# Ledger of designs, part 8: VH-VL binders against a0b8k9r932to1074

Target 1, 143 residues: a0b8k9r932to1074
Amino acid sequence: NNLPLDGIVFISVRDEDKAEIAEVARRFVNAGLKIIATDGTSGYLRGSGVPAERVRKIYHGSPNVLDYIRRGEVKLIINTPTTKQSVKDGFQIRRSAVDYHVPYITTVQAAKAAAEAIEKALRGELTIKALDEYHREVRYRAL

## First folded at step 1 (VH-VL)

Design r2 (framework fv_rovalpituzumab)
Fold by ESMFold2-Fast, scan of step 1:
Structure r2 (fold): chain C 143 residues (1-143), chain A 119 residues (1-119), chain B 107 residues (1-107)
Amino acid sequence: as target 1 above (143 residues)
Amino acid sequence: QVQLVQSGAEVKKPGASVKVSCKASGYTFTSYAMNWVRQAPGQGLEWMGWINTNTGEPTYADDFKGRVTMTTDTSTSTAYMELRSLRSDDTAVYYCARDYYEDSGFDYWGQGTLVTVSS
Amino acid sequence: EIVMTQSPATLSVSPGERATLSCKASQSVSSDLAWYQQKPGQAPRLLIYGASTRATGIPARFSGSGSGTEFTLTISSLQSEDFAVYYCQQYNDWPYTFGQGTKLEIK
């Protein structure tokens, strides 16, 4: 039961995933979670009517997503890298997620599974099956 | 040296479309986003949108959605901005400007392309 | 959209003097604020980004300060080449928006 039922979700996704992730992010916001996102993702989400606060990418320096993770503010990370620099940033984000025990998701399908599990938990409908599906998709667990 | 070189001035009639090019050199084209900014004569700067040069995905300002298209050709390191259904108030200098995906200001700009819309 | 307002519209100063230009945002833009210089017939040139960081090659006489909604560009010991139009720009949220400009002219 490492599902984030409150707190902050960090989202940084490649352009091909933005449309599908916007729907997932809307579901997180409706569940009471706050979204922070990198520049391009943040702009796309807000343009789609989903409230999201902007946070800088790692290669710009501090403050960036690593700072938010280290402060214990981020409860779930969704990151789909696209460029050589974003792949390099992804390694640092992934390592930080492991070190700080934050669930780390790298695909749209895993993000949808997380949204479904959170929604079911909030409705009191969380089952062993739903929790198992979430755990299979999540690379790292929150403690 | 980093350069952004734009296509030459254009004169168009109302209702026509115009396609402005911006050829980049001196850096890895796909490592930087490309923004488009216009400036009407004697007026200030107006942001039109940007394009991710690695993926080709554009994002447009609301005032231009539905009549602007931004594209890139990675093989020639060239960005394009097409504006359709031209009106007289589209008369402006159109600039391309690069950005490192951090939104940390536009460090290099093209020289500008004057588009005049008149009969 | 975030509205950027610059003041004054025109500032008349003599060479060697100090110029102070103001830029206000209608809502907080944190430190996501850039300043540009534009000379007649030329494209804008980036001077400052992140509210206070000088771009590469920009002389030390240019300095930026501020955060949130109130920003200032200061040019100390004005040189003849500094007489131009100056624009502030926020990049905290889409659409990116520019101020209307401050024209710096010789007194």
Scores: ipSAE 0.007, ipTM 0.526, lowest interface PAE 10.7, mean pLDDT 83

Design r3 (framework fv_rovalpituzumab)
Fold by ESMFold2-Fast, scan of step 1:
Structure r3 (fold): chain C 143 residues (1-143), chain A 121 residues (1-121), chain B 107 residues (1-107)
Amino acid sequence: as target 1 above (143 residues)
Amino acid sequence: QVQLVQSGAEVKKPGASVKVSCKASGYTFTSYAMNWVRQAPGQGLEWMGWINTNTGEPTYADDFKGRVTMTTDTSTSTAYMELRSLRSDDTAVYYCARGGDEYYSYYFDYWGQGTLVTVSS
Amino acid sequence: EIVMTQSPATLSVSPGERATLSCKASQSVSSDLAWYQQKPGQAPRLLIYGASTRATGIPARFSGSGSGTEFTLTISSLQSEDFAVYYCQQYNDWPYTFGQGTKLEIK
């Protein structure tokens, strides 16, 4: 059972996903998780009323998401890259997720499934079906 | 108030090295990236690279890799840029510039006054 | 590398007139675009960041607009102190790149 019920969720999503991901992020915050996000995503989330701390892209300096992953603070990664540099960032983030056993989600649909599984777990309502759905969407090992 | 104060003008021979300093004041040095940008006489702006002032790790533009070294001294809030194997076309004004930390990423909100490096003879 | 192209290279206008300067990116930079003013013998000065947000101390006559690949800097009611070179800069992706500049000169 590697559902993140506390800790930090990293979010970095392409423009077309921002509106849907804001709702998912709001659900994570309501569940007690903290959000860190890259500059464009964090700006959108804060503009939507969702608290999120900005972190730098890998090539824009430190602290960046790799620093948080290496410190064991990130429990879930949601990343839909959009530029060539963010695609390179995605590759490094995915490698670190594998190395540090952090679940990695690449679609809005998988992020919604994660939010639902976390909400059900916190209410004591988590079923084997919800857990299986979450695990199918998560590509990498969790801490 | 934020200030970036650079070292004075230098004249160098081809093949020499130059090290420009940039002393920051009026803010927490390690909270902002320091960038280096040059401008040849009558030309536009060319980004050379930046240094993470918190970790000390530099990133260089490809055109300058192998010839440039960027460092910091956090005890004096000073950034340094050393350019080696100078050529006549390295004649330029060299600027340090602070990366912005607003909700928008790295634009350059404060600039040093510039250091003219002349490479001749 | 994202290429920034400014136009025109030189813009000749009279004091009191409006100036519009263009900046185009070879690929989308979202709103990660800044404008700088440079006067002879001086360092560049930040005018606008995030495509449309005025930097501290910048007069209201300066405004920025655009997103994606096409951006405009507008200076209304030009003052004598506004005749300078203007540069756009993208900070959406590495390496950071500047346009070639637009020189604003008296007609």
Scores: ipSAE 0.007, ipTM 0.530, lowest interface PAE 12.4, mean pLDDT 83

Design r4 (framework fv_rovalpituzumab)
Fold by ESMFold2-Fast, scan of step 1:
Structure r4 (fold): chain C 143 residues (1-143), chain A 121 residues (1-121), chain B 107 residues (1-107)
Amino acid sequence: as target 1 above (143 residues)
Amino acid sequence: QVQLVQSGAEVKKPGASVKVSCKASGYTFTSYAMNWVRQAPGQGLEWMGWINTNTGEPTYADDFKGRVTMTTDTSTSTAYMELRSLRSDDTAVYYCARDLEYWGSSYFDYWGQGTLVTVSS
Amino acid sequence: EIVMTQSPATLSVSPGERATLSCKASQSVSSDLAWYQQKPGQAPRLLIYGASTRATGIPARFSGSGSGTEFTLTISSLQSEDFAVYYCQQYNDWPYTFGQGTKLEIK
């Protein structure tokens, strides 16, 4: 229900999605949002010129992304799992996102829609259609 | 029917290494992670780490980092756990154990029968 | 690491009675808690996961409850095969940790 116009975006994506997500992350940073990311994703983003702080995966101990979510600091989660470990992380992160009412995105397409909606909102151009698209893409449940 | 069959008992001297195998059958090996858990005689269960059977990526508990190596051979559906620089307190039954669910859990639905490793002078 | 503490260390009960076993976590593990049964000379057997969901093939007399830091395993109408050691395990955070076990023995 909330469109994040400030705060922290958590990003953890599979290798196949990293290039496209780097462009999306750059757009979030230009909009004034801060990025935190898992080791592999943060390394890729920094290598692409996008500032991102490293955060531990759940299996590597605390502090990890769940700690940041519980603190209320994370406003949007982008997570595209592909490995068994990433799949487990994704489920735990998704559960936490539901418990703490944080929008959760699992695809590159939805991440691009979120960036567009945030950019339009900051320009005062957000339409009901754009907001509906954002909510449809970030809500993980189908009716 | 899911089965995890481990290699036989080993007797080792302090300072030696041991490599335990765990052969999986009855399911798609690369779709489930494999965990390793040990139990010293009369003691509780101690988690050692897990390996992603699809990518080969291991994750080790801190107490075992630097002397444990977990690997897989997908062609034979076999997981391996090698423990180096053995001490007498490494005497234990070593188990491989499979995750139950793809999504959101590291509980273990199927276990190997266990491999007794005895470290004695 | 998250420390799991089970109590009592040993519980003596009669066949047909109810047993209640406790497991406490040093910090919240949500509902990410499993219970295992281990008989002498055998590998552990999964009983409960997600704090309260019975694993496939586990009799209805086994039930789990709790969330956060306090959990219980209840075994109603104890049968002879239920006398074993029981372990709780958290899987909320790495490293995954087990309690020290509760031995259920015949009174």
Scores: ipSAE 0.000, ipTM 0.508, lowest interface PAE 13.8, mean pLDDT 82

Design r5 (framework fv_rovalpituzumab)
Fold by ESMFold2-Fast, scan of step 1:
Structure r5 (fold): chain C 143 residues (1-143), chain A 122 residues (1-122), chain B 107 residues (1-107)
Amino acid sequence: as target 1 above (143 residues)
Amino acid sequence: QVQLVQSGAEVKKPGASVKVSCKASGYTFTSYAMNWVRQAPGQGLEWMGWINTNTGEPTYADDFKGRVTMTTDTSTSTAYMELRSLRSDDTAVYYCARSEYYDTSGYAFDIWGQGTLVTVSS
Amino acid sequence: EIVMTQSPATLSVSPGERATLSCKASQSVSSDLAWYQQKPGQAPRLLIYGASTRATGIPARFSGSGSGTEFTLTISSLQSEDFAVYYCQQYNDWPYTFGQGTKLEIK
């Protein structure tokens, strides 16, 4: 399946979503996943006590999320865009997610669903229903 | 309204230290980074560094490392910039300016303080 | 560090004319470029960010273009209040750096 039980989660979210996404990111870290995030999101997460490595935006140089995706290190992408430029950045991330079979999430609700599915899988509680719910929330996936 | 209000002008002797304050109002202080920029009389703008207001973690430009300290007091929504071992060429207007943390909106400085003139003379 | 170079140092134009200001980066800054206006005795004011996006409240006569290493600020139909110093700034990498400024003056 394409449910990430290890590896890297990339997070890049608009200001309105940062508080809720910090809690979701903490859950990913507690599940054993590593977080990478863009400067603004990374700063917020670290300020909330969540370890997150900083990476550059797509058009801001290397290393950026596309470099990590191409290397097969990113297992899940969470990106909530707000501006015209962020929509363009989102298109590049989404295209890369499709090409490299990485699940791509654009809402806080879907991110919460992903955290729940991963937690259930790690406890041995993952059901077909829970996996289906995760896949419905994730727009881009390998299978 | 969104405002950054800085402390008043200072006159210092060479070798002294100065601490400039920047009080934010009209927005959530920890949602924006605070930058410090200086401008010598008749010259251009020089970035000194920024501080993450949520974590308190500063980043300084190389020319100021070792003699600048940036701090915040979140309870009063105030940022501080202390410059030590002052020289006559530190005479400048010092500005605080906020930038967004949001990764796709850019780090441009949308709101600036009014500036604090620091004069260093013997 | 990334060096920002503005040209010309001074641009003399008449009210109602078009002004074109250039900014060059020593290495690519993508679209992470801002333009600021500064009048005597005042703090800088953000005009453009992301190379081409006008900040809220900025008149349509101001426009920005470019990407990578070459950028342009254009002011169409100059008004009297537009005569000021203009700075470009890159925020692609730390340390953030400014150009030396272009002074717009009345011809």
Scores: ipSAE 0.006, ipTM 0.537, lowest interface PAE 9.6, mean pLDDT 83

Design r6 (framework fv_rovalpituzumab)
Fold by ESMFold2-Fast, scan of step 1:
Structure r6 (fold): chain C 143 residues (1-143), chain A 118 residues (1-118), chain B 107 residues (1-107)
Amino acid sequence: as target 1 above (143 residues)
Amino acid sequence: QVQLVQSGAEVKKPGASVKVSCKASGYTFTSYAMNWVRQAPGQGLEWMGWINTNTGEPTYADDFKGRVTMTTDTSTSTAYMELRSLRSDDTAVYYCARIGDSYYFDYWGQGTLVTVSS
Amino acid sequence: EIVMTQSPATLSVSPGERATLSCKASQSVSSDLAWYQQKPGQAPRLLIYGASTRATGIPARFSGSGSGTEFTLTISSLQSEDFAVYYCQQYNDWPYTFGQGTKLEIK
């Protein structure tokens, strides 16, 4: 079971998704998860009252999300490309998620499903249906 | 206080190479990427590339690929920029500049004038 | 690459007056925009980052605004030391690109 009930969620999303992702991130924080995010995503989240730590884009140096993944600290990745560097970063993040068995989400819909599954699990209300929906939306899973 | 101190002015012939240094102090060198920006006389600013000071991994602007090499020496907190196959239009002031947490250039070296003339 | 266009190329104003400088991006850079001041023979100095945040030690007369593709730098009550060249720079995507500069000169 790769459902993240603790640890760090990495978030990096395109501008049009930021408003919806802010609410999802708030739900993760309320569930006890920590958020790290790149540039504009971290700024938007903090501006929306959601605590989020900033991490560098891969091409800008260390520490970046790959360092957190290698340390086993990132439990869920939410990444939507916005620029040509973000697309290249997305490829490297996806590859790292596979190598380190971290769930990788590419849509707002899948992020909402993850938040719902985590909330239900923490309330002791997680159903087979909810867990199945979460697993169907996740691109990469632990082997 | 943060300081970036660059090497002195150089005069080179066309076809030569130049290596400019930038010694950092007042902060943890490996925590911030170092960028190189040049400015030809009377012209604007042109970004050349950056280097990850923790890993030593460089990224170069397309106009300089094949002619530029960026390196670091973490033991001396020094970044280097070598430009090869110099042309007269490479005459410029070369700056090192540190990237801050939001990727803007928060501190700059004093600049190194490189003159390429026959 | 993202092209940054500044206008005007030269702005002539009197001391004590207000100056407004424009910077436009060819595509959205969100709020990832910085302004730099450069005096002859000196390195550029960071004034504003994140489109509107003043850097440490920068006087309150400097203010930045805008997001996406259109940005402005405003200098109120111009002082003699403010006559310089001003550059905008996007850091939303590499290669990092600068505007061509606006020269602020005494009228």
Scores: ipSAE 0.007, ipTM 0.529, lowest interface PAE 11.2, mean pLDDT 83

Design r7 (framework fv_rovalpituzumab)
Fold by ESMFold2-Fast, scan of step 1:
Structure r7 (fold): chain C 143 residues (1-143), chain A 120 residues (1-120), chain B 107 residues (1-107)
Amino acid sequence: as target 1 above (143 residues)
Amino acid sequence: QVQLVQSGAEVKKPGASVKVSCKASGYTFTSYAMNWVRQAPGQGLEWMGWINTNTGEPTYADDFKGRVTMTTDTSTSTAYMELRSLRSDDTAVYYCAREYSDWYDAFDIWGQGTLVTVSS
Amino acid sequence: EIVMTQSPATLSVSPGERATLSCKASQSVSSDLAWYQQKPGQAPRLLIYGASTRATGIPARFSGSGSGTEFTLTISSLQSEDFAVYYCQQYNDWPYTFGQGTKLEIK
């Protein structure tokens, strides 16, 4: 795996995590990454002043989140456990991450660590410690 | 607050059918997959299948295909599992269990269980 | 299907001791592994998901580790309420499968 310094980050988070994740997403955008997000998450992010494109649910046609993953455009997936996301969408996104070897993060703390590692890399300050922390937080099911 | 409540114990004869209900409360029913797991007396856990509560689409374990039907009624937040052509080795406690999240398929909330006894 | 094998079948330990329970998958399940505790007459209770993350309300003495095919549940400083049957479960692929269980009993 590689630290994503460009490309797309997919974000889908539970309501309880939206406020914290909005600050993390802002940091990704400031670092030059593009955000795509599910309806609820994208609405919250845009309402917080963070540019984010809405992706369609799987059964709502194309392009949907699976299309972005299959194209190799998604470099990182952030999905915190949620009571409000579509169960079908979450399952398909997880399986697709395995199939296409896309790293995924499941906690706000891990998302913050990823943002910090990316920021340090862009400043030329990436340390072995920061890189190790990022790699420990990233999950790869098929690697 | 978050709770799954199942129907009461059943006694059936071989060849009969049983339909177990699982009523959800305290959360948005359609946001979580529902799984069915059984446990024969003194034995371990056996996964039977799951149902997508948003779409109503079921997926069954191979050992139960042809004998099991899983359905939901979203208006009452209730999941159902019907098992047909009962045999004595179907005697078990049947559990419904919700998946923790879209990302983790672990079962965080379980029904209390329904004992189904099949005897001649 | 993915076969989950737990060892030992029964573990006899005293309160205050450390218990280590093993779970092996017949093929890689990544970190898609959960641990459950079941007491007589009760439904299973989720302890650990994602191989190492404690579920809400689970005491710190419970910890999970491992990835791929080898997994461990550790209970440090056993309490009387910890004597129960423990199951591991993989959710990496359908059908979801459980280990046969490890019974933790008082020595």
Scores: ipSAE 0.007, ipTM 0.536, lowest interface PAE 9.9, mean pLDDT 83

Design r8 (framework fv_rovalpituzumab)
Fold by ESMFold2-Fast, scan of step 1:
Structure r8 (fold): chain C 143 residues (1-143), chain A 123 residues (1-123), chain B 107 residues (1-107)
Amino acid sequence: as target 1 above (143 residues)
Amino acid sequence: QVQLVQSGAEVKKPGASVKVSCKASGYTFTSYAMNWVRQAPGQGLEWMGWINTNTGEPTYADDFKGRVTMTTDTSTSTAYMELRSLRSDDTAVYYCARDFYSGEDYYYGMDVWGQGTLVTVSS
Amino acid sequence: EIVMTQSPATLSVSPGERATLSCKASQSVSSDLAWYQQKPGQAPRLLIYGASTRATGIPARFSGSGSGTEFTLTISSLQSEDFAVYYCQQYNDWPYTFGQGTKLEIK
């Protein structure tokens, strides 16, 4: 099962998605998950009252998101790309997600589905429908 | 010994194509992306693009889209760069260069470079 | 694309002197900046990455500083082997772009 019920969710999203992702991130925190986020996303989340630890961009040294992934602490990655910068950043993060079997989400829709599935699982209400919706939206998944 | 060895100099007519090879040794080829950079005589360095050596997926700079193709052969640890519809202003030394800390590591520039391949385009 | 501008184009200095080379980006590149050294007939050699971190094997006399749009490469106590062309490169956004180079020549 690739559904994270505990652990760390990494979030890095484009400006257009920040408002919607803040609500999704709040739901993850309420479910008991920890958020780590890149500089701009982290600042937005904290400004919205959502606890989030800042992690550096990959090329700014350590600790960065790759360090967290290698330690097995990241259970879900949410990255909604902009055009050029996100392709560069996403390449290394996607490689690590594949190598370490971490689910990778690239849309707000899939992030909302993940939040719903986690909430239902924690209430003991997880249904096949909720799992199917989550799995259909995940571009890459771990078993 | 980490090294990149490129194919030899080429002389081409305008309108022709050239394919430069870059053979890697001393490291796991698929763990590092490969860049292609050119340098015209007396001028600076110009980035052409890079290729993911594990997946074979290339990304090209806009100035070269439509004329360049980057490929790899993982069985021989070799990267290739083909430039088509050559013009006299494509005369340059073409370099392959390995991403510094790629794959599972972070990117910090290009740490290992081939010796360069001089491509001369003249009529 | 991000335009990288280096200055001066040519710097004439004597061995033992300190050289400071400038690199400016047309927009912020954070600390995503590398410096390369190129000698005649040779491929470039990575000196500095992340604006300020020396690559393995690079002598301590080379140091980089700066962030955002303004960066410097400093070579303290120049040695004869340091006379070369130096390029800065941003890797904050695609396409990756280089400055036009600063030539260090012996006075």
Scores: ipSAE 0.006, ipTM 0.532, lowest interface PAE 11.1, mean pLDDT 83

## First folded at step 4 (VH-VL)

Design s1 (framework fv_modakafusp)
Fold by ESMFold2-Fast, scan of step 4:
Structure s1 (fold): chain C 143 residues (1-143), chain A 122 residues (1-122), chain B 107 residues (1-107)
Amino acid sequence: as target 1 above (143 residues)
Amino acid sequence: EVQLVQSGAEVKKPGATVKISCKVSGYTFTDYYMNWVQQAPGKGLEWMGWVDPEDGETDVAEKFQGRVTITADTSTDTAYMELSSLRSEDTAVYYCATGYYDFSSGYPFDYWGQGTTVTVSS
Amino acid sequence: DIQMTQSPSSLSASVGDRVTITCKASQDISNYLNWYQQKPGKAPKLLIYAASSLQSGVPSRFSGSGSGTDFTFTISSLQPEDIATYYCQQYNSLPLTFGGGTKVEIK
C-alpha cells in the first residue's frame, strides 16, 4: 500500500516545527492512526491536546522507535531533527525505515500532504492530485 | 568566514604513529561534527570517522578501528586524527571536513581543510 | 555498509557537450546523496546535496536527479574549468560512503 491508513505514526520534530506538526498529528489521530513521539515532541503534542505515547531516543535506551519499527507497528515516520543527538538518532532511524520499508517524511509540508491524502482516501475522495502530491513528498517508499 | 586549517606534511617510517591537526575558526566548534577523510594517491575518498567536539564521542569506520583515534580540544578549537602502526598503504592525503546536518538539506560537507599529505616509506 | 558504484570511471568530452555520470547505491538511500567536485591538488567542493539541490554559488549547468538506488549527475554544457574528478556520497546511514569517482577530461 502506498498510504498508511492504520497503525502508528512516529513523530520527532525540531522546536520550530512543533506548532504546525501538532495540527497534522491531530488530523492523523482523527483518521484513526496512533502517535508515538520522542520526549520533547510528545510533551508538546500532549500539551496541545493530541494523544501521543512517549518513546525514548535511541541513546536513552528502550523502548525506542527502533523497537516499534522492528515489530512492524510503525507505518510512517516524521522526523526533523536539528541537534547532534538527533543527528545520531536520525542515521539509525533512516536505516531502519529503509530496511523495513517505512515511508519517511522530513518536512512539515510533506506531513500535511500525507494527512490530506489519508483523509481523502478514507472519505473515498482520492484524486490524482492528492496521490501525486503524496508520492512526490514521501522521501522513501517501497511497494 | 569558516576556515579549517590542517597541520603540515608528514614523512613517517612503517610502524610509526602520525597525529594530524585541524584548527577551526568562523563558527562554534562544538556545534558540528568533525569528519576525517582519507585519499590514497590516485584513489577516491574514504570516510574514516567523526568526533562530536561537545562530548568527545566518536564513530569510526570498521577499516580504521583499532588504529585511528579521533579527538577534539575545545580550548584550542582543534580536532586531531591519530593513526598508528603505519603501513605503506596509509600513504595518502587526509582531510578534515564539516557541515551542518539538517534533514531538509542533509549532511553536506560544506567546509574542508586543505589536506595533509602523509608519506610512509622505509 | 552501503556500497556506492559510479559509472563511468573516466570520460573524455568536448567543450559544450552534455556530460552524465551515474551513481548506484547497493540499497535504498532515498534522496540522501551529495555530489562533490575535486580538482587536482585541491580539497573536494560540494556541488549538489539531497540528490538534486544546487549548492549556493555553484553554476546552474550542474544538476542532479534520482532517488532510491539510481542517481545521475549532469553537466549540461561542459566548460574547461569543469575538468575534475566527481564523487557521489550517501548520508543515509553510517559509515558515510563515497562512490569511486569519475574523472572528467576534455578531448
Scores: ipSAE 0.026, ipTM 0.635, lowest interface PAE 6.4, mean pLDDT 85

Design s10 (framework fv_modakafusp)
Fold by ESMFold2-Fast, scan of step 4:
Formats: structure tokens, sequence, C-alpha cells
Structure s10 (fold): chain C 143 residues (1-143), chain A 122 residues (1-122), chain B 107 residues (1-107)
């Protein structure tokens, strides 16, 4: 299947989504994935007991998510825009996701669906329906 | 409801500087980026740059770097575009434009100023 | 920078005709494309966003389609008030870039 069963998930979400995304991120970590996140998101995740490595916003220099994408290390991107500052970053991240064929998720609901599909795949329980639903939610396929 | 009102027409000599204003009403000025677009006579539209009124961050198209300065004054809800070292090729209508960004649906320019004509002649 | 090539540069059609304008991006832009109408002496007006979404208040005779690099704008039944220049614009990445425009005239 084309689900990310290992590797790095990048997470950057607006304040109102942080609590729900912390639960999703915990599920990714339990599935064996590593999380990198922007400063605000990474701080919230660590405060919630979820290991997450900080990455800088693109305009703040390196290392940033584009560096990880270009190295082929990012397998999934979850980005719910927080501010106008994230608009420029969002365009660059979206472009890199297209160029490097990385799945891109923009809603909490799609992120939950991804976590569920990954968990089912790891348990050998993934159905065609669950896989189809996941593929409809991601904008850019890996592989 | 939403209005972008630009300053009046300008006639300038080569080498001069022009500063155009765009006063907004009907929405929260700091919620949207303000863009500037140039249109030479009989020609198409060309994006010049934008400013974030909340923090003053700007991005300027390569063609205009070094000559254009874009600013915002939140005390008067007014954006400015200043173009220096004017040339005859800068004769154009200049527009301010903005719209709500939504990553899932895009960034359309829903709201435009009426335009400001700048004529550069010797 | 993403170059937007628009065709034709101008066209003349009769009232009631179906008019089609095309726009080609030099690189894939997904569906991140807007279409604007500009009447002489006026600012552009947004008609279509996200390649195919009709802006509120815009007549249903206007439509857009396409994704990736090839896009089409259609007026299903041309009306006299549709005399204008039409522009496509990509918002996939900065700098935003516009097509060269298509001038639509009525015979």
Amino acid sequence: as target 1 above (143 residues)
Amino acid sequence: EVQLVQSGAEVKKPGATVKISCKVSGYTFTDYYMNWVQQAPGKGLEWMGWVDPEDGETDVAEKFQGRVTITADTSTDTAYMELSSLRSEDTAVYYCATGYYDFSSGYPFDYWGQGTTVTVSS
Amino acid sequence: DIQMTQSPSSLSASVGDRVTITCKASQSISNYLNWYQQKPGKAPKLLIYAASSLQSGVPSRFSGSGSGTDFTFTISSLQPEDIATYYCQQYNSLPWTFGGGTKVEIK
C-alpha cells in the first residue's frame, strides 16, 4: 500500500486544531512514525507528552520542512494554516509536496482518517474502503 | 460594504518618486494581505508585491525590487505603494487588491481599488 | 516564475455564441487558477476561482475547467455586457502571474 508506515510526518496546525491533532500525533508516534513540527505546534505536542522535533518556518531559515522534503524524509504533511504568515509557507510546502509526491492533508478530519488507516494497515486490517477514503483525502500521492 | 479607495491621478517627471495610497473600509485591515498590481496602457496585469498589514512583512516581484516600497499604516487603515526612479515605462494604472486566503479554496482577489493612473513624461 | 500563456489574444463573436478562452501554465499549478473580467476604464472583477468555482453573484453562463497546466474559460451564450478583456491568474506560487488577456468584442 502507499500509506506511510514509517518515516517523518510534518505537522503545523492552527491553535484551535492543536488539541485534536495532539491525539492524532500520539497515534502516529505509537505506529512508529517520527513527528517534526513548527515551533508553536511542537511546543504544544511536547507539552501533551508527544515527542516532536522543532523545525523552523521557511522565512526563519534552516532547518525547515522544505529541507526534509527535499531529502525524501517526509512521508506525510498535515498543515492547517494558522496566520497570514503561513500563507507564503503554505504555497512553498504545497509545491514541494507536489514535486516530491508527498501526501498533503489540510483538515483534522483527514488527519484522523490517515491515523486510522495506518493503524489498520499495521494490524493487517486495512480494507479497500479505508484505503480509498484515505487516498481521497490526500492531495498528492507518495509513489 | 467592503471598499478600497485609492488616491488620485499623478503626473511625474522621469527620475521622480510617486506614492499611491489605498484606504480600506468594511473589513478588518490586518486580516488580509494587500497586493499591488500594475497595468501599462493597452497591456495586461502584472503583480508587483504584497504587504501583511499586521506586521509589515512584504514580498516584492523581482522586476520591481530596489524601486518599490510597500507599506501599511494600521492607525489609518491605509496601504501605500511607493515607486522611485520613475521611467516612461512606469506609465500605468496601479491597483490595490485583496481577498481572503483559504488554503482549500485559494486566494482570489475579491476586492479591488478603482485604480490610480500614473503618467511619467518629460 | 510560472508563465501563463493565454489564447486567443482577441476574438469577435455574435450575441448568443459560445466563447472559449484557453490558458496554459509553464508548470503544473493544480487547480490554483482565477479568471477575471475587465471592462474599459474599470478594475478587474473576479469571475472564477480555483479553476472551476463560480464567484458569488456571477452569471451561470460563465464557467471554468481544467487542472495541472491546461485551463479553459467558457461563456455559454455571449451577451452584449460581456464585452471585456478576460485574464487568467495563477496563485500556486509567488510571484502571482497573469495571462496576457483575451479581448472579447461583439460583431
Scores: ipSAE 0.006, ipTM 0.554, lowest interface PAE 10.0, mean pLDDT 83

